# Designs tried in a protein design chat: VH-VL binders against o60147. Part 36

Target 1, 175 residues: o60147
Amino acid sequence: MLEKNKYLYIFRHIQTNQVLLSQGNVLKKTALFQLPYPLQKPVAPNGMRPAKLRKDHWVPLLKVEFPNESMFQSVFMQLLNYRKYRSVQPLTSDLLKLPIPVRRRKIMRQEVPNTIADLADILNKEKFPENSVRLQLSDKSDSEYADWPPSVQIDSEEIKLSRGFREKTTVDEAR

## First folded at step 17 (VH-VL)

Design kg1
Fold by ESMFold2, look of step 17:
Structure kg1 (fold): chain C 175 residues (1-175), chain A 118 residues (1-118), chain B 106 residues (1-106)
Amino acid sequence: as target 1 above (175 residues)
Amino acid sequence: QVQLVQSGSELKKPGASVKVSCKASGYTFRSYGMNWVRQAPGQGLEWMGWINTYSGEPTYAQGFTGRFVFSLDTSVSTAYLQISSLKAEDTAVYYCARGPYLSYFDYWGQGTLVTVSS
Amino acid sequence: DIQLTQSPSFLSASVGDRVTITCRASQDISSYLAWYQQKPGKAPKLLIYDASKLESGVPSRFSGSGSGTEFTLTISSLQPEDFATYYCQQDYEYPTFGGGTKVEIK
């Protein structure tokens, strides 16, 4: 009896540091809809939403194992809403003074710390059993962007894979 | 016990409108998306779109961006499909189906037959 | 939109037969494919998700396999209650369904 998905996978863009939330260890094309709609002609990956999903441009940021699917779904939908809420907020006067390309890069660089803070905020508000949520990071220092509730156990081992979350197989190794 | 209960069948004339309800129970309504799927008589399944039950934002499949409106009443865990300017071609069974964000559909309503005939 | 082509569209089989239904995607969808069973007058029922994972309460005679563009639903020993129409559905992009495979008594 395999339980339905209870894992959150978060990816980071290798150049822009934009973030994608995923329900699976391989990105879907629909994940790109989490990024700003491309109303202008920016160059991807440094721009808004790229037209094509380049899976080799997205690397693991963190992985979370929840106690069950229902908890995962609650947190996932809340994270999506946090991102939407942030995207419609007025920009600060300091940001508005910057040239548009510089402003965009500065906003994109905040996606990693903002997403980690959002995750922790949601988990601090939820009433989950102690040590029931397992967090694994590609860079353990990223855990310092937030204060974690007792429900979270941070894995001592960093994510070792440099591309995606899939485990390497003997067939893939031979290629 | 996850349950999706839809409103009863409808017989309508061309040009009328209809509103199909889908009441959810047995789970956290805002944690799963609500999808609408159409099946014309003797035909296959056609995804019409979905509504994000957390934000209330609808997304419509190509071909369903006009006369079809998705909405919610989260206070009673209910999703709605409204079809305006009904045509004979709209005769079908309409299903609501819940699922993870833009994913598979693990629970379905019983379906609502809408018949458009003069 | 990603097109899913099911084959065969129609299949005649006997109780106890091993039944195989295929679904081909117009592009690589990884393992983001589900299978549904629909009996006349009833809503579809999820059988398989993520290409090969069995939904709770679904008999173990149902199995799914495949990745990329080619996927298979297998019924190891067909039972009387398995005569139905079967649909595949991808969720790599906005969901789309295959055209269905009707399984009838031979």
Scores: ipSAE 0.736, ipTM 0.878, lowest interface PAE 1.3, mean pLDDT 88
Fold by ESMFold2, fold request of step 18:
Structure kg1 (fold): chain C 175 residues (1-175), chain A 118 residues (1-118), chain B 106 residues (1-106)
Amino acid sequence: as target 1 above (175 residues)
Amino acid sequence: QVQLVQSGSELKKPGASVKVSCKASGYTFRSYGMNWVRQAPGQGLEWMGWINTYSGEPTYAQGFTGRFVFSLDTSVSTAYLQISSLKAEDTAVYYCARGPYLSYFDYWGQGTLVTVSS
Amino acid sequence: DIQLTQSPSFLSASVGDRVTITCRASQDISSYLAWYQQKPGKAPKLLIYDASKLESGVPSRFSGSGSGTEFTLTISSLQPEDFATYYCQQDYEYPTFGGGTKVEIK
């Protein structure tokens, strides 16, 4: 019997450092709705919600294997809610003093550490068995953004794929 | 065992309102999205939108941003579809369907027939 | 919105036949396509998700294939309980359904 998805895939934008959460190893266009609403008119692709999903702009940040789909779905929905909560909070006085382009860039650059910290916060609050959640990172130093509970085993091997979470086929590599 | 049980069929006059319930059991309600799908008599399936069961935030498909309201009561694991100012063209079977976030629909309610006639 | 076009819209077949239904998407949807079976008076039932993955409890005579814009549902040996209407649904963007394919006994 084939088990349904128990993997969380997190992507990082190569230029803006924005983050997308995914239930699959290939991003859906609906993942873009996790990014802030664009202004009333189309906006620049590298600073806002782009109109088109460009797979070559999104690289692996981390992958999490959960014991089962139910646990995965619980964490995924909570993590989405953390992102929404952050997106609607009032800006701090320090941020409001910055010019708008600088402010936006600083907010986007916080997405990686904030997402990792939020994931760890959720996992610290969950009652998962020891070593039952396997975490793999593209850059192991990113694990330093948070304190991980005993339920998490951090994989010693970094993610080696640079074009999403799918292995590139021999045909694709020949091009 | 996952189960979605909808409220019974409704017969309404134009201009009235109706509230269809969808009670979920056998899984963690806030971990899966709840979708509403319409099927007019003899017609295909039409996605009306969904509600994020964790946050309570609804999203409506184009054409359903008006008289249609999705809501939740998470204390009893129940989703609701309210249709106001009913029109004859609202006559349809309305399904609730759960699934992963904006994904396929793995479990469906039995459907609720809403009939609108004078 | 992503438009899904199913063909044929209607199909007449005998028990034991191999049945093939196609679904064409108006844009590349990767493998984010599901197939449903609906019998008269009943709710749809998920058969296939992610283009080719068989839902638990669905008989192995059902299979799905395709990616990008072209997708196929195949029933290898049609059974009496398989006479129904079949719908494809994409979830690459906000969900949309195909128009359906009615499979009836000849």
Scores: ipSAE 0.725, ipTM 0.863, lowest interface PAE 1.1, mean pLDDT 88
Fold by OpenDDE, fold request of step 18:
Structure kg1 (fold): chain C 175 residues (1-175), chain A 118 residues (1-118), chain B 106 residues (1-106)
Amino acid sequence: as target 1 above (175 residues)
Amino acid sequence: QVQLVQSGSELKKPGASVKVSCKASGYTFRSYGMNWVRQAPGQGLEWMGWINTYSGEPTYAQGFTGRFVFSLDTSVSTAYLQISSLKAEDTAVYYCARGPYLSYFDYWGQGTLVTVSS
Amino acid sequence: DIQLTQSPSFLSASVGDRVTITCRASQDISSYLAWYQQKPGKAPKLLIYDASKLESGVPSRFSGSGSGTEFTLTISSLQPEDFATYYCQQDYEYPTFGGGTKVEIK
């Protein structure tokens, strides 16, 4: 099987700082189901019809390049489930003392650093080959949220922030 | 090599239950979602839902809630589809299919024919 | 749900023919479309993913193109083993399949 580079994109919401994991540079509607606090209610009663995705509300946070699909899928699934796990954990006493809107805002503000930390933790545990994973951040300073293993090479170039997410071009990145 | 092996054909009466198994091998089980796809005789493919093989959380497509249950036995890398209160219209081939998170399906089981007949 | 409409539903062709199957989505799904081949009594086989990416092991005579709402699967030169039913599938939302296109021998 021909191994191709795979890309993990993480997007953040420009207002809430919530994050979404993406298998490509264009967000799927299903990505909205990753949100612990949905932006909108599903149209269908059973939740099978996701809310409208406002592309212009999501900007790239980081991009991770993996040398093969196995590594990508492993990290993706772990990262996805790490977030889910946090979302169902009991709230701290301090958070419980806060009004719900304030509480939610506080939690959401931590989603970016938590996600980055999770990614680093996962990669640390995976013990991938040195410099086998390439990390590109929209803000290089965000790399400081975690200690990265030798498997991660941080790109000196930053992802340019734009209103919205990157559209796929003729030369599409591997998924 | 990646392989999904499903249990054999089933013949059931209306009202009965059936449990189809899908044993995965050749890859890290929890790294890929397991999807279930139904195909009625002479009909097209219908996505039934998927199960998160990492967490065990199932998601059911519209029309496949209630009587359909996805489950896992991670110790043997096996996914299960249980259908209760079988109806004649449940007669179909059921496929398990590996895929990235809510994406396409790159590997399929051979399918399990479930026939519901009085 | 996103509806995928395949056209034609049936296609008669000869070996060596260039075959094109179209899949239309009810809304913009970017490039999140896959193509499958299914032979009678067999499970579907992934041919193309992400609209144009050829799955490993799939002959190069198969190609996918399109984005947004219009997609095409092309078989540059139909081979005897290519007579089958082809399905498109979107994964922009929860997965849905097209109705299928049966390619029959002329």
Scores: ipSAE 0.856, ipTM 0.936, lowest interface PAE 0.5, mean pLDDT 91
Fold by OpenDDE, look of step 17:
Structure kg1 (fold): chain C 175 residues (1-175), chain A 118 residues (1-118), chain B 106 residues (1-106)
Amino acid sequence: as target 1 above (175 residues)
Amino acid sequence: QVQLVQSGSELKKPGASVKVSCKASGYTFRSYGMNWVRQAPGQGLEWMGWINTYSGEPTYAQGFTGRFVFSLDTSVSTAYLQISSLKAEDTAVYYCARGPYLSYFDYWGQGTLVTVSS
Amino acid sequence: DIQLTQSPSFLSASVGDRVTITCRASQDISSYLAWYQQKPGKAPKLLIYDASKLESGVPSRFSGSGSGTEFTLTISSLQPEDFATYYCQQDYEYPTFGGGTKVEIK
């Protein structure tokens, strides 16, 4: 079924502004594997991959509804790739001048705007039908981080911010 | 329609290597992860890991590091599993399975029996 | 690492019977649980995903329920083609499978 999984959720860490992509409204532990700096016992505020998923540390950033699963999956995988690409890019001279913890924090702070920009870029390239993609942001101002293609309809209603996320139920719309 | 077609059965001696192929069709190859699942004779299913079909980055489950290598040829929408230094314990049916990013597996290959025997 | 424990391992039933298989997770996996059917010599087939969502093409006699740590697969009226081995699989963490439940003819 094409409508099987067509919802992208992006979460941000309330302290570090790290970003996680989710195929549903409930973050899985595997989402942590998206973070570029894995350590055995890291703490998220230090700019590392935490060992455990603290639901209360993550809030929804945006929700994207795609026309079908195929479009969703395509964008999702590309979005992951964009993030991965940035994580392996050489650091700028300015960043290298900073202590590692400060550097990491600074990089992480850019994850939100970068992710939004990435999403817009991907969608621009995909050339989906006009108004076929519905974007809902927790903060409408975040939409200003990118120029959106005609395929994207920005919802006038903001998603409600909540610490953590709802448990998945049989009536969940996402995945 | 979505199809995963794997290479044929293999009979190998201990110490040898085998490379199993999984050709995908009917969907955008790079949009779904490819998983590998092992099933020893008469045993259950065991997730071996997955490969990100977009980036080519493999992730191996514990117990499947070292001798197991996931790879891709995106030009032909094919994923590969290579097992080196084969052991008798590697005797099993190996499945490739499509799935959303580290999720469930909605389509499976028909499986490839690898028999390791002296 | 999340362990899934299926029960029973073996189940004898007759055509028309209501069959229930249980899968218990070692920790809370929300609703990230799938069910598969496997017949001898064949690849597993996805039946249920996200605990209760029926995969396209799967007969409605199959249903899944549960959340957290306890999940069930139910076949409302067992058909001849339903004799097979069933596996649960979680995707909250790196994927793991249950040990399987073989449904045999009584």
Scores: ipSAE 0.848, ipTM 0.925, lowest interface PAE 0.5, mean pLDDT 92

Design kg1
Fold by OpenDDE, fold request of step 18:
Structure kg1 (fold): chain C 175 residues (1-175), chain A 118 residues (1-118), chain B 106 residues (1-106)
Amino acid sequence: as target 1 above (175 residues)
Amino acid sequence: QVQLVQSGSELKKPGASVKVSCKASGYTFRSYGMNWVRQAPGQGLEWMGWINTYSGEPTYAQGFTGRFVFSLDTSVSTAYLQISSLKAEDTAVYYCARGPYLSYFDYWGQGTLVTVSS
Amino acid sequence: DIQLTQSPSFLSASVGDRVTITCRASQDISSYLAWYQQKPGKAPKLLIYDASKLESGVPSRFSGSGSGTEFTLTISSLQPEDFATYYCQQDYEYPTFGGGTKVEIK
C-alpha cells in the first residue's frame, strides 16, 4: 500500500468546540463544509458554519498516525460519515425543550467527545494490528471519552500544532 | 493495482442524455472519493465535482448543477455521471479520478469522449 | 474560487534542458497544490502532491517547490517522454486547475 498520507489531524474551535477533520497540518477552507449549514450567512461562533475560515480560531485536538494511507483514508471517510449521520438524526426531546441558541451550543459542546468516541468505535471495528496506530492528544484527558482498542497507543508526547496551522519552525520565525 | 475503467465514447444529439460509467478496482472503493473532471477539446481541465463513495452524497461544482448527476453502484465499485439535456458545449472528454477527500487525484480513468452534435 | 495562473503557457526546450514552470494562486493555499502531466489523448498523471511530494513511480528529475501563492515544477533534465502539457491544481478550496503549460520540442 501507498503511504502518501497516513496522518489525521483534528481541530476544535476555541469558543464553540466544533470539530474539523484535516488531512494536513494546515486547515483547508473546504474543512468548513463539514459543519452544518447556517440559517443565514453568519460568522463563527454564532453560526453553525462560518462564512470564512479563521485559522486562528481553531486549535489542535488530536493527531493520529496510521500504518499506511489506505487505513488512514478508510478511517477518515468513516469519520465523515459518522458525523453526517449524527447531524441528520432527530433531536432528543430534552434538546427540543431548549431555546434554539442554547440547543445549538449544547450540541456543539458534544462534538469533541462525540468525535473521539467515533474514532475509537471505528478503530475498534477495523481491528488494526496491535500498537499500529499512534494517537497524540493536546489534552490527554480527552482520551477518557472512549475505550481504545489494542491497536492504539497513546503517545506521551503532546501535539505540537499551532492554531489552524503547523507548528512554527525556525524558518517560520525568520519570515 | 488501482484501475479506473470508463465506458466508451458517446455520440448524442442535443437534448438527449448520456450516462458514463467508471469501474474501480484494486482498492477499497469506499475509502476514496470519486471526482469527475471535464476537458473540452483543446482546453484545460475542469473539476465538475465529486461523490462521497462511502455515503453516496454528491457535491457539484458551480456550473455543473441541474443537468449533471453523480451516482454509485457500490456492489460493483462503479461511479456514474449522467448528463441530461445535452448541449453542444457539453462536447468533451470526461474523466473519473480517485482522490482523498477533496484533495488531489492520484488515479484517473482513461476518459470518455462525449460528442454532442445535431 | 481560487484562480491558478501558470507561466509560461508554452515553452520550447531541448532534451537535457532544465525546465521550470510556475503556478500562481490568487490567494494563499498553503502547500495544497498538485502537478499533473498530460499527453495527447491520455488522462492526466499525478506527478507532485502537497507542493513538493513526489508521487510513487515518478522519476526523480521532477520536483515541486513553493508555498502560499507561488509554486514551481522543475524538470532537472528534460527527457524525450517529458514533452507534454502540465497542469497545477489546488485543493485548499474546491479543486481548480491552472491553464496548463505545453512543453514542446525546440
Scores: ipSAE 0.870, ipTM 0.941, lowest interface PAE 0.5, mean pLDDT 92
Fold by ESMFold2, fold request of step 18:
Structure kg1 (fold): chain C 175 residues (1-175), chain A 118 residues (1-118), chain B 106 residues (1-106)
Amino acid sequence: as target 1 above (175 residues)
Amino acid sequence: QVQLVQSGSELKKPGASVKVSCKASGYTFRSYGMNWVRQAPGQGLEWMGWINTYSGEPTYAQGFTGRFVFSLDTSVSTAYLQISSLKAEDTAVYYCARGPYLSYFDYWGQGTLVTVSS
Amino acid sequence: DIQLTQSPSFLSASVGDRVTITCRASQDISSYLAWYQQKPGKAPKLLIYDASKLESGVPSRFSGSGSGTEFTLTISSLQPEDFATYYCQQDYEYPTFGGGTKVEIK
């Protein structure tokens, strides 16, 4: 019988490297609630929530297939909590010493590695069967940000879609 | 088997408080959000908000940010709705409903009728 | 906030009829729409999620279609147990419900 969703979809913003976690292959507007509002606009962290969901600004980072929906939901809720905890921590003194433009760029560069490390940490703590969690990345070198448990099988094929996780039907395929 | 069992009907006077419970069983409580939905007599469904069962953080819909409080006791897989300073217009059936994060609602409690009358 | 308008509000039909209920969203919600059945004195029951996916245990005579702003629930051959009120609900944004469609015996 068909089961409900057992796939985690993770998107990356093309400009800011912000990350959104999704229960579906098309982002909902509520995904934006994962991003905090800025505390102060001149020093806004890389968590600022855009006013509008620009679907053309979000590209695939990775996809995970879990054994079933309940395991997916367990990991998804934990992953959201990891990201929320990190987003409300005070900036380190090292970051506060940097000029605002430099600080913002440094924070932006950490969002993808941090998210991948969070996912791996959760999966290392879970008791999933060996090779039961299939991970597919848009860039396989991103797997280097973490040590993966035996439950994870990293797909040899990268995600080749240039937009979202859904293939679009084409009307004009000639030329 | 997923079940949501709510506490029994309540008859209250204006100005009183009520606390509705919703006990979950048959699934991992912290993996699915808990939503509260109101239905006034003869009316449609109105989402009141939800509580993140993993973190305990509530979110309230517009119009429910004052007298309504969501809470959890994860040790007994139970969510609570508390309504203070009850008004006649609070007379309704209150449902708990679980679902994926901010999504559809696949399982519902049986509903709790709260009647507020002088 | 996303408003959902159901049509019709009220429908009278006979057993065996094909019934169609429409839900229109005030903005593009992709496929993030669910349908519920509610009988008097009972909790709503999920029928369809993600516009067209049938919930487990729901009879195959129920189907959903649509994307963007217009969605349809279809009952291919109405049965006696299908006389109820039907609600659509979007989850593209914070959830909102349509006003309902009451299906009664003609």
Scores: ipSAE 0.700, ipTM 0.857, lowest interface PAE 1.4, mean pLDDT 87

